VH-VL binders against Riboflavin kinase. Designs and how they scored, part 4

Target 1, 134 residues: Riboflavin kinase, of Devosia riboflavina (a0a087m355)
Amino acid sequence: MGIRLSGCVIHGDKRGRKLGFPTANLSIAPGVELPPDGVYSCIVWLPGQTTHHGATASVGNNPTFDDVKERRVEIYIHDFDGTLYGHELNICLLTRLRDMRRFSGLDDLTGQTERDVAQSRAMLAHHALTGLLP

## First folded at step 5 (VH-VL; framework fv_roledumab)

Design q41 (from R1 with heavy chain D54E, light chain S93T)
Fold by ESMFold2-Fast, scan of step 5:
Structure q41 (fold): chain C 134 residues (1-134), chain A 121 residues (1-121), chain B 107 residues (1-107)
Amino acid sequence: as target 1 above (134 residues)
Amino acid sequence: QVQLVESGGGVVQPGRSLRLSCTASGFTFSSYGMHWVRQAPAKGLEWVATIWYEGSDKQYADSVKGRFTFSRDNSQDTLYLQLNSLRPEDTAVYYCARTGIWYADYSFDYWGQGTMVTVSS
Amino acid sequence: AIRMTQSPSSFSASTGDRVTITCRASQGISTYVAWYQQKSGKAPKFLIYYASTLQSGVPSRFSGSGSGTDFTLTINSLQSEDFATYYCQQYDTYPLTFGQGTRVEIT
């Protein structure tokens, strides 16, 4: 059921930036197989919690730097306000929503992020109704 | 709560060296990028250097490149800035600062109190 | 390097005044601008990031606006504790650069 991953939340040198949607960057251990690059609907278990939260994930296995040796997953946790740096998150990637793409400007970035989150929310609601969520 | 404390400043002659330290507490130090920013007497702020959470990605201002080296010890929650071949124009208060979170990357959300470096003839 | 130009360099104001500080970038930097307050003898304090997002704990009388090359910091009703020097900073590209500062002095 979906792709299960865990990783420590880190603050990295991120060359792409977004407005209005704070994200957690996960450091994934070397050797862990990641699904194809893309945007995914996702659920997250926060430290000390037994219930999950909806999320939208960006998966990239292409290096940001010449000698990048770790794999990175970026998570926007829906309806969450707080900091998780240094904590380990457990996640499950459920549905691939789209391919990764480059953006033509700030409005394009913001608009696409809004669409991604809306689609992720819709997919998670669908999964809940059909009994596919834990 | 987040706290950064600088030390190691002093008065030195041109050509000498100093090592500045910054001790961090109140957050997971190993998960944050860190910066040094300086301010000459009665002047504005000048970015000096950035080091990312793992310590391998470093950026330096052109004015200090080749003379200053930035490092971190994540096991001790400590930053170091080695100042070599000091010049009178390096005279400034040196601040250690934490990088911002989320979409505040490369901004400086918490600052230390600063340590004064005076290079005099 | 991206040059950040602040105006005015200094001015006198009274409590209750609405004050506006402008920052111009030499090239487009989207919304990657932060603002800092520095009181004499103290370290800078983080006020605003991403041009208009207020840092937690900062009074709501402070606001930021702008995109591209023109940015503004506004204090809508100046308090005695607000007399300080204010700096803008771009974080679109290295090297990171600050404006020269705007000193807000009591009349």
Scores: ipSAE 0.006, ipTM 0.571, lowest interface PAE 11.1, mean pLDDT 81

Design q43 (from R1 with heavy chain D57E, light chain Y94F)
Fold by ESMFold2-Fast, scan of step 5:
Structure q43 (fold): chain C 134 residues (1-134), chain A 121 residues (1-121), chain B 107 residues (1-107)
Amino acid sequence: as target 1 above (134 residues)
Amino acid sequence: QVQLVESGGGVVQPGRSLRLSCTASGFTFSSYGMHWVRQAPAKGLEWVATIWYDGSEKQYADSVKGRFTFSRDNSQDTLYLQLNSLRPEDTAVYYCARTGIWYADYSFDYWGQGTMVTVSS
Amino acid sequence: AIRMTQSPSSFSASTGDRVTITCRASQGISTYVAWYQQKSGKAPKFLIYYASTLQSGVPSRFSGSGSGTDFTLTINSLQSEDFATYYCQQYDSFPLTFGQGTRVEIT
């Protein structure tokens, strides 16, 4: 089920924190092909855990600000507050919610991010995710 | 234990160059952004430069832009700061520092002991 | 650039005193403020991030507060090892900027 990736959490752009959605940037192993750019509902396993957490992932550059030079995988872990830098995460991308798009400004970006997270939560609620392992 | 060790400082005449190094240990170096911060004698702290975890992006203070070059070698856990066209006003202790984690990024959670650069005629 | 202004520039204190240092940003920076302690001849030490979150290993007598433009560092019961210079730093945007420092001196 879905697309499985793993990566180490790295220092990245702080824009998600300014929007109220702090994100973890993942360094993906060389040679691993990323899925198409877009926003995905996903689940994440934290280090040492067999239970998963709901999350919303973006694959690609930030189209509004054009300051990211390489493609990135960014994860917003739902209802999580903690320290992840330097830790390896396992993730599973489940449903592609939308294409990446440009925004007219911060308010437009924030509103869309809120909708993305809400839709991700709804999609995860409809999946049979019990017993999935890292 | 996180450790950062700077080297390469010294006394040099205006217009000359120095290369500073910072060797990191005790953490996954390739996962962290890194910084250089300087402090002139009897003065406060001044941010000099920031480098992304993979070296793909760099930020410099306006006072050093075009003269200083920041780089990293993730295979050797080492940072470099090339100081060109040095001026007396560049006289300072130069610290390398690790970027903070999570909500603390672009702050400096671990610092080296510093290396002294003196630019005098 | 965001200017960070500390007050006072110096403070004379005795062991057991409560010391409060203020830091003001020239524009709103939410809670993206860190505090550092620097002893003479030493590198700075990380104390607080996100305005009020204490770094692991830092004594509980240290606390930070504030959001927006006004921030404070408080040392509740000053100990002999706390005589040092303290700096605030904003990390909301580049260029990264520090306050000018507050020197806490023994009376």
Scores: ipSAE 0.021, ipTM 0.656, lowest interface PAE 7.0, mean pLDDT 84

Design q44 (from R1 with heavy chain D57N, light chain L96Y)
Fold by ESMFold2-Fast, scan of step 5:
Structure q44 (fold): chain C 134 residues (1-134), chain A 121 residues (1-121), chain B 107 residues (1-107)
Amino acid sequence: as target 1 above (134 residues)
Amino acid sequence: QVQLVESGGGVVQPGRSLRLSCTASGFTFSSYGMHWVRQAPAKGLEWVATIWYDGSNKQYADSVKGRFTFSRDNSQDTLYLQLNSLRPEDTAVYYCARTGIWYADYSFDYWGQGTMVTVSS
Amino acid sequence: AIRMTQSPSSFSASTGDRVTITCRASQGISTYVAWYQQKSGKAPKFLIYYASTLQSGVPSRFSGSGSGTDFTLTINSLQSEDFATYYCQQYDSYPYTFGQGTRVEIT
């Protein structure tokens, strides 16, 4: 189906919260092969839930660990409010939307994040309509 | 059910001030960016201002910059638009509208009924 | 500022007609276009976003297309309730701008 990953929500940079898109940073198990860097439409299963939530995921470089080639998976869960620190999330990356980019500033980042989330929502709605969601 | 209700419009002389309000219900107000859009009699739509979900980023049309101030009170689910130094050209129906910061990007998915501001010349 | 130009500004059409309204941006805006319907005396109603994605609850006779600078709104088999003014809007960058509107008069 899609690429399935799981990980524990850890504390990290809170830039997404400032932009209106709070993200959960996932600690992925050592040795797990991550997909190419990029932004993905995604679904997430919250702890104890059998239903999924739409989400937008980024897979990219962690600036703190660039010497070690550590990469981070960050998830913005659509229409979700709450705290998830210390909880394990299961996710499925469905469609790669674009490459990771450097941004000239917060306005540039915010605008692109808004576009990414809109595209992710459209892709997920399409998958739901065509019966392709798990 | 998503609802937006504007109030505070009226008839005012040039140079005076008005404060418009927009009360939201049926959704988590603090999670959405909001807009003001106006429409002069028998004319088209004109974007006036945008405010982020937390009030941190505000954008204004050049025609109102320096005269209008946008704010929000997330504890009361209310928007405010302070209109200062009003001009006859500001005569319009003022709509508040919700944006898709959490839903549909910056397209305006729900609109209030509008409140009429008339600036006598 | 990005200028949005609609064509035509107004026209009359009959029930059952296929109607196309065009919108042209003065510069490339990818697919960051929304369409709205406004009936006399009412607030605008959201129809389409991301150039071609229908808002939930909007009848399937409405469709949008385009990317870059050229966009269209199509109404297949026009109904009497479709008498309205239609607006395109870009949300690629500030300031957000609307087209001047297209008035559809039925009959």
Scores: ipSAE 0.006, ipTM 0.522, lowest interface PAE 13.2, mean pLDDT 80

Design q45 (from R1 with heavy chain D57Y, light chain L96R)
Fold by ESMFold2-Fast, scan of step 5:
Structure q45 (fold): chain C 134 residues (1-134), chain A 121 residues (1-121), chain B 107 residues (1-107)
Amino acid sequence: as target 1 above (134 residues)
Amino acid sequence: QVQLVESGGGVVQPGRSLRLSCTASGFTFSSYGMHWVRQAPAKGLEWVATIWYDGSYKQYADSVKGRFTFSRDNSQDTLYLQLNSLRPEDTAVYYCARTGIWYADYSFDYWGQGTMVTVSS
Amino acid sequence: AIRMTQSPSSFSASTGDRVTITCRASQGISTYVAWYQQKSGKAPKFLIYYASTLQSGVPSRFSGSGSGTDFTLTINSLQSEDFATYYCQQYDSYPRTFGQGTRVEIT
């Protein structure tokens, strides 16, 4: 079910924290296939846990280093407040909610993020996710 | 309204330096990645450099790497491009341009009107 | 570096004509292509992103299509203000690269 990925949390976006949607930026290993860019409903397993948390994931086209392409997946973990820097997360992308888009500013970004999270929550409520493991 | 205003262009001899500036207004500057794109007379567009919203990531075109330095001051809503060891082939109109929120995409949605750099030999 | 090749380099068209500009990438870039319009003496204007998504405020006569390596910009019914040079640009990877441009002359 879904698309399984794992990655180490690098420093998150401090601006997302100010907007009420702190994100964990995942460093995905070179050579791992990513799904199409977009916003996804997602579940995440925190380090050492077998229970999952609902999340909203952004998969985007990221800068390329001279000899390696950096790929980025950003996760907003629903109802979670904590620091995960340096930890590895396992995730499962379930439903693609929308394509990536340009934003006209922070208010536009914040409004869309609120809609994305609400839609992600609604989609996750319709899935039989009990007992899924990392 | 979103506005980007470049300055600092001029006429210089080969080997000299110039510092270009770009002042932003009408949006939250610190939330956007920024670019420099140049255009030689009667030629097409050439990407020069990119800087992320917080300055943590920078990338340069091979033709300018080691000679040009890109920086930003989010407290002053200003972008800087230091041009060193200028060559005749650096002659171009230099545009600063905005990109989307750093996690979203990296196309160029707003451009300044440009500043002309002429390197005469 | 990904090479972007536009065709044609230039052409003349009349008001009301359907104009098609093609852009080819040297390798697969999914839908990570943008289109820009540049009028003489002015900065480029953003038209299209993600190959087919129209920027807010851009007239609906403009459309984009394609994925992978082949992309097209279409202006369905040319207006006098569409007299310009058009550029495609990939943003799949660095360095960011532009096509060489297609100049559209009315009349």
Scores: ipSAE 0.006, ipTM 0.540, lowest interface PAE 10.8, mean pLDDT 81

Design q47 (from R1 with heavy chain Q59R, light chain S93N)
Fold by ESMFold2-Fast, scan of step 5:
Structure q47 (fold): chain C 134 residues (1-134), chain A 121 residues (1-121), chain B 107 residues (1-107)
Amino acid sequence: as target 1 above (134 residues)
Amino acid sequence: QVQLVESGGGVVQPGRSLRLSCTASGFTFSSYGMHWVRQAPAKGLEWVATIWYDGSDKRYADSVKGRFTFSRDNSQDTLYLQLNSLRPEDTAVYYCARTGIWYADYSFDYWGQGTMVTVSS
Amino acid sequence: AIRMTQSPSSFSASTGDRVTITCRASQGISTYVAWYQQKSGKAPKFLIYYASTLQSGVPSRFSGSGSGTDFTLTINSLQSEDFATYYCQQYDNYPLTFGQGTRVEIT
């Protein structure tokens, strides 16, 4: 069910913290094919846990202020506040919510991020996720 | 205003085929999972099939698996149910229904008015 | 498959009556139960989800309760528009299954 990826958390975009949506940037092994660029509803397993957390994932270049050459995976873990730098995460991308887009500024980014997270939460509530393991 | 309108029902002999359609309006069709539920004359409701919002996952009741095919065209806001190898016990009103994405996973928050399929010799 | 059994199958009632309909699952389904109202010749209408949560717009005279295997729909003071058939449905697991229905008739 869904697209499974794993990776170690590396430094991500700190702008997310100012918006109330801190993201974890995942180091995905070279040669692993990523799904199409977009924003996804997602579940994540924290290190050593068999229970999952809801999340919202971004795949590909963020076409805003950052000039990013390589595709990347960033996740915002719902209702989680903590530091995960250096930890290995397992994730499952479930529903593609939208294409990546350019933002006109932080307010535009904030508004879209709020909508993305709300939509991700709704999609995850639609899904029967009990018993899924990393 | 959410609306679902079914069509394509009719009277057919056993072994024949029908194609049912359901046209959606008043909501973003491509964002919702959809269902078919049927009701035989003077009997209760029976779930037939479920399709994910993008068509990537489909589930069927055992009684129709291998005979019925569920599909959707998100560009036309339309749902299809292909009924093959019809049997007398498939006689029913067929409803399309929308899943309640903001609350219950597989409850049916809006229903069409149904289309009658009669399979008789 | 999880079997849903309703009782009674039918009964007669008058406006103002308190009406109770029971639904029993063949195995534990937590609170993953929805209730529907169907009037003659019409499509079903969504009433309740998660066993006890009223859908917005549904009158407060309707209530649901239960968890595990036993569930109840109550109409506290029956109105003329409430004469209908009522169905419970489990959504704990596929295949999705409905009770056989309870018909509430006017006396």
Scores: ipSAE 0.005, ipTM 0.508, lowest interface PAE 17.2, mean pLDDT 81

Design q49 (from R1 with heavy chain T50Y, light chain Y91H)
Fold by ESMFold2-Fast, scan of step 5:
Structure q49 (fold): chain C 134 residues (1-134), chain A 121 residues (1-121), chain B 107 residues (1-107)
Amino acid sequence: as target 1 above (134 residues)
Amino acid sequence: QVQLVESGGGVVQPGRSLRLSCTASGFTFSSYGMHWVRQAPAKGLEWVAYIWYDGSDKQYADSVKGRFTFSRDNSQDTLYLQLNSLRPEDTAVYYCARTGIWYADYSFDYWGQGTMVTVSS
Amino acid sequence: AIRMTQSPSSFSASTGDRVTITCRASQGISTYVAWYQQKSGKAPKFLIYYASTLQSGVPSRFSGSGSGTDFTLTINSLQSEDFATYYCQQHDSYPLTFGQGTRVEIT
């Protein structure tokens, strides 16, 4: 399943940075339908670029104060180093890799994240991505 | 209920053309990649072509490249497969199929009933 | 292209039997194997993907296993509706390829 989304990068959790996989949290406009919760292979266009980058995305509910859940989109951009706060990103979610799951600890989370990124890279190799534009 | 219904098959002589159609219902057609798979009489399954959910990317089996053209009309929930320069080896039941999602991507989770294409003199 | 080879090409079985069908890829494909059932005159039916994940609604007597190049479909207690041809398919990379099929016939 492919789905195109855009959103502004906002401050989010710091878990990915601690694991060596920094993520960008996207603010998606109200009323936009998101795909089912899960981890996705993804491509992303950085501000002002027409070439895309491979990425791994998570879509899930975000707990808030008062026990209210909001859905969130987090992107780990492969082989990217930089800061994107306040910038608009265009993305395309391509393949759902797995359901969201609970983790027993940091080692469990790290191992799964490494597998997710590896699978995302492999799945992106299976799609013909030449000529895609933001 | 997911349904896929193929049409457009028939009997033609070598070198002629046919256009196959597949109408989809029971799901959000514009959110799924689609495939054509064929099966020659008393033979196994052979993947023919893939089209991405928005039509921006397509893949074809080497045996049909340059002869078959895949397209979709998301406003009509319809797929088309244009078969040109048909050969006797193209004789088969042609199925349209929906790609799976998640780890099932590039697999075929729902199939139509098929339409028969016979190429003979 | 990745070649998928099934074994055996056909065999006879009785209701209640445990049957095993094997599928070998010509190169490593991790766990990207799907299995389909096809009854005479009908379209194929999706059974398993990602080598071992059962499609919703498929009976638990069906199971899949394997990784790399060797994969297996097992039917634990064969039922009358299970007599069919079974196909493996690699869903790793284009071009997509199927095994030649295994016919499970009634004894």
Scores: ipSAE 0.005, ipTM 0.518, lowest interface PAE 16.5, mean pLDDT 82

Design q5 (from R1 with heavy chain G33D, light chain S30N)
Fold by ESMFold2-Fast, scan of step 5:
Structure q5 (fold): chain C 134 residues (1-134), chain A 121 residues (1-121), chain B 107 residues (1-107)
Amino acid sequence: as target 1 above (134 residues)
Amino acid sequence: QVQLVESGGGVVQPGRSLRLSCTASGFTFSSYDMHWVRQAPAKGLEWVATIWYDGSDKQYADSVKGRFTFSRDNSQDTLYLQLNSLRPEDTAVYYCARTGIWYADYSFDYWGQGTMVTVSS
Amino acid sequence: AIRMTQSPSSFSASTGDRVTITCRASQGINTYVAWYQQKSGKAPKFLIYYASTLQSGVPSRFSGSGSGTDFTLTINSLQSEDFATYYCQQYDSYPLTFGQGTRVEIT
């Protein structure tokens, strides 16, 4: 059930913070297999915590020079306030909600983000009712 | 109605400078990453540079790095490309182009009509 | 840098023909491919993104397919306005790179 990953939080979430959905960008070790690009419902374990938090994750490409290919994992942690720069997060990607798409402007991006988070919350509630183990 | 209009091209000798501008209208300019793409006469397309929506990140093709400077003025809806130390191989039509604002979607949905830069002795 | 190679480089076709253009990446790029149409003396026009998604307003006779290294643009039942040069572009990694172009000429 789900795909377990860990990664260190790095800089890179200026847009999300301005929209009211601050995201943590995860640096995933080279060679780790990631699922297809898309938006996922997700749970996350914060540093030093034994309880998990609901989250919404975006998995996509992170272009780099030098032909080093690194895929991007960005996570919005539900109902969490603060910054996690430099900390390692453990996450579990549970359900793929949608494909990647382009956005025509801030309203389009904000509206889609709101829908993604609402759907992620609903999916996580569904998983809790049907026996979510992690 | 999205429009991008380039200007500032011309004919210069090698080693000289030009400043290209691109004026945007019909969309929220400050929300979009923007690009310059060039095309030499009878040749294909070549990416030149990318600038983030807020100007905080810039990427350049190796062939122009250190010579070209990309900037933007979001209050005037304008892009600038400063071309320094021009070489004959920089001769091309220069297009500004718009991209999506998220997830490294650097496909170009709108292009200007281009401005011609000719570098000759 | 990721090399994008198109084939054929040019060909002649007639109105009503089915046209197929291939684009190959020198390494895996998932579906991070766009296609453009350029008519003589004009700026490129956006056709397709994410390998197979048609831009709004692009006629349904255009379609794209592929993933990884091999990508195809198909024009089903070529129209007179389709005679142009077509370019693929990868946006998987910097530098962003284009194919060399495929010129579709009238017979």
Scores: ipSAE 0.104, ipTM 0.740, lowest interface PAE 6.4, mean pLDDT 85

Design q51 (from R1 with heavy chain T99E)
Fold by ESMFold2-Fast, scan of step 5:
Structure q51 (fold): chain C 134 residues (1-134), chain A 121 residues (1-121), chain B 107 residues (1-107)
Amino acid sequence: as target 1 above (134 residues)
Amino acid sequence: QVQLVESGGGVVQPGRSLRLSCTASGFTFSSYGMHWVRQAPAKGLEWVATIWYDGSDKQYADSVKGRFTFSRDNSQDTLYLQLNSLRPEDTAVYYCAREGIWYADYSFDYWGQGTMVTVSS
Amino acid sequence: AIRMTQSPSSFSASTGDRVTITCRASQGISTYVAWYQQKSGKAPKFLIYYASTLQSGVPSRFSGSGSGTDFTLTINSLQSEDFATYYCQQYDSYPLTFGQGTRVEIT
């Protein structure tokens, strides 16, 4: 089900980050095929856990760190509080919510992020996700 | 090593103009938003303006909006701040500063040494 | 605009002292607070972001805490190089605003 990826959380270097919604940047191995650029509803497993957490993922070029031209995967984990640096995450991208777009400033970015997270939560609430493992 | 070097300050009469520059080195300049922050003699820090990594979004403090113009030249790794219609209350050291990374976005992780602007009456 | 108020405005301290500086926001700003150190004649230096995250290279005697409207910067055992002015800054929303500064002077 969906697209399965794994990666270690690395230091971010991206401007235009979702300020109200801290994201984890995943180090994805070179050569791994990523889905089209966009915002996705997603589930994530933390190390040692068999239960998943809801998440919202963005897949796209990092325009603020453009000397790294590869596409990036960034994850906002719903209702999660804690540090993720150095953790290895398993994720499953489920539904593409929208195309990537440019933002005019902080308010535009945070407003769209709020809508993305709300839509992701709604999509996840109506999916049959019981029994999925990392 | 990240370095930011400001220039263009000086002493001018009210109503005149100055152009400040900030030259960046030691990082991929085109990937970072940049800021100008000023400090009047013996006073605190005051944010002046922000420009996004590609120049597509700019924010200004109300006290300078309409008088100051922020721009960047990513091919030269240089920022510019055009100061027009200068007032005595614009007298300050002007710093350029780089946006932070991770949860430090919209904070100032590296600063230049500053350039002094004095508006004499 | 979000007003950031620091207390105290200045105080005298001795090497070895535990020093606490307070910063209060006029409205809730979550943890979007940074702290800076400025020595006489120098540019500010980045100390802490996200209320409590220490910048790489900053000594562990510095720590930050707080969420919402009340924030603190603590220096556990003051060293001679710590006599400086300290500023908090909110980055929850534009306009970006700083506290007025707290000057830590040698006794």
Scores: ipSAE 0.006, ipTM 0.544, lowest interface PAE 10.9, mean pLDDT 81

Design q52 (from R1 with heavy chain G100D, light chain G28D)
Fold by ESMFold2-Fast, scan of step 5:
Structure q52 (fold): chain C 134 residues (1-134), chain A 121 residues (1-121), chain B 107 residues (1-107)
Amino acid sequence: as target 1 above (134 residues)
Amino acid sequence: QVQLVESGGGVVQPGRSLRLSCTASGFTFSSYGMHWVRQAPAKGLEWVATIWYDGSDKQYADSVKGRFTFSRDNSQDTLYLQLNSLRPEDTAVYYCARTDIWYADYSFDYWGQGTMVTVSS
Amino acid sequence: AIRMTQSPSSFSASTGDRVTITCRASQDISTYVAWYQQKSGKAPKFLIYYASTLQSGVPSRFSGSGSGTDFTLTINSLQSEDFATYYCQQYDSYPLTFGQGTRVEIT
């Protein structure tokens, strides 16, 4: 079992794109309960697709454009290259990998992101092997 | 060694303008969001503005919106704050500060030493 | 806007004392709180983020706790360099807001 969420992609993370880990920011409906902040292994279903993609998700907080509180779910979809702005994504958060933390700089961020993605891939492979992947 | 150095402060009359600068060194400036935070004499800290790492998104406090303009030049590792239509209540030390906004963490990990803006008649 | 209220506004302490400063948000901000130290005439210094995570290089005598609306900064054994004003800051939503500060003075 995992945590199922849906959301519309509202804008990309330009910084992640430059690091080789472009992310989709999901707008989750107001009032939906989100899991604790952290980094998660995740699977994603794209519009019109029946298969899922592996992903690494961060759940955290973002001040919004209009002084409105919004918890954000940010998804790096593994081995995917495309434009998703305005599309609805369905996701399932499977395993919490770690708490969020501050980074000392771009190299620290890149190194941790690489480790997060590697761990996410390993966890997804484990779920597939044990027959528990949704 | 991370350094942020502000300049451009001074004494001006109400209604006048100033341009503040902040020069960054010791880190990859183009990879970080930047902020201006001010502190009036004997008062606390007040957030003024935030700018995204590439300048594509800017946020302003309501008290300065429409009067202050925030910009950055990543080729020169420099941050600018144009102060227009200055009011006595804008009197403060102005700090530039840095953040890593990758995981939506808008806390300020390094601060400059500040530059004083005094608006008086 | 989210109001951050610190208490006390000031107090006197001696080296070796355990010091506790509280910060209350006007609404639920989860754990999106940072703490800063400011010495007279100096820029603020970053201490803590996510309510309880200590910034690298900050002495372990500093700790933070709390979630929701109530947050605490603790200094377990006050050193001479710790006499300063301390500020909490929320980053749950815009505008970003700070507490009014708590001044820790030598007895």
Scores: ipSAE 0.006, ipTM 0.552, lowest interface PAE 11.3, mean pLDDT 81

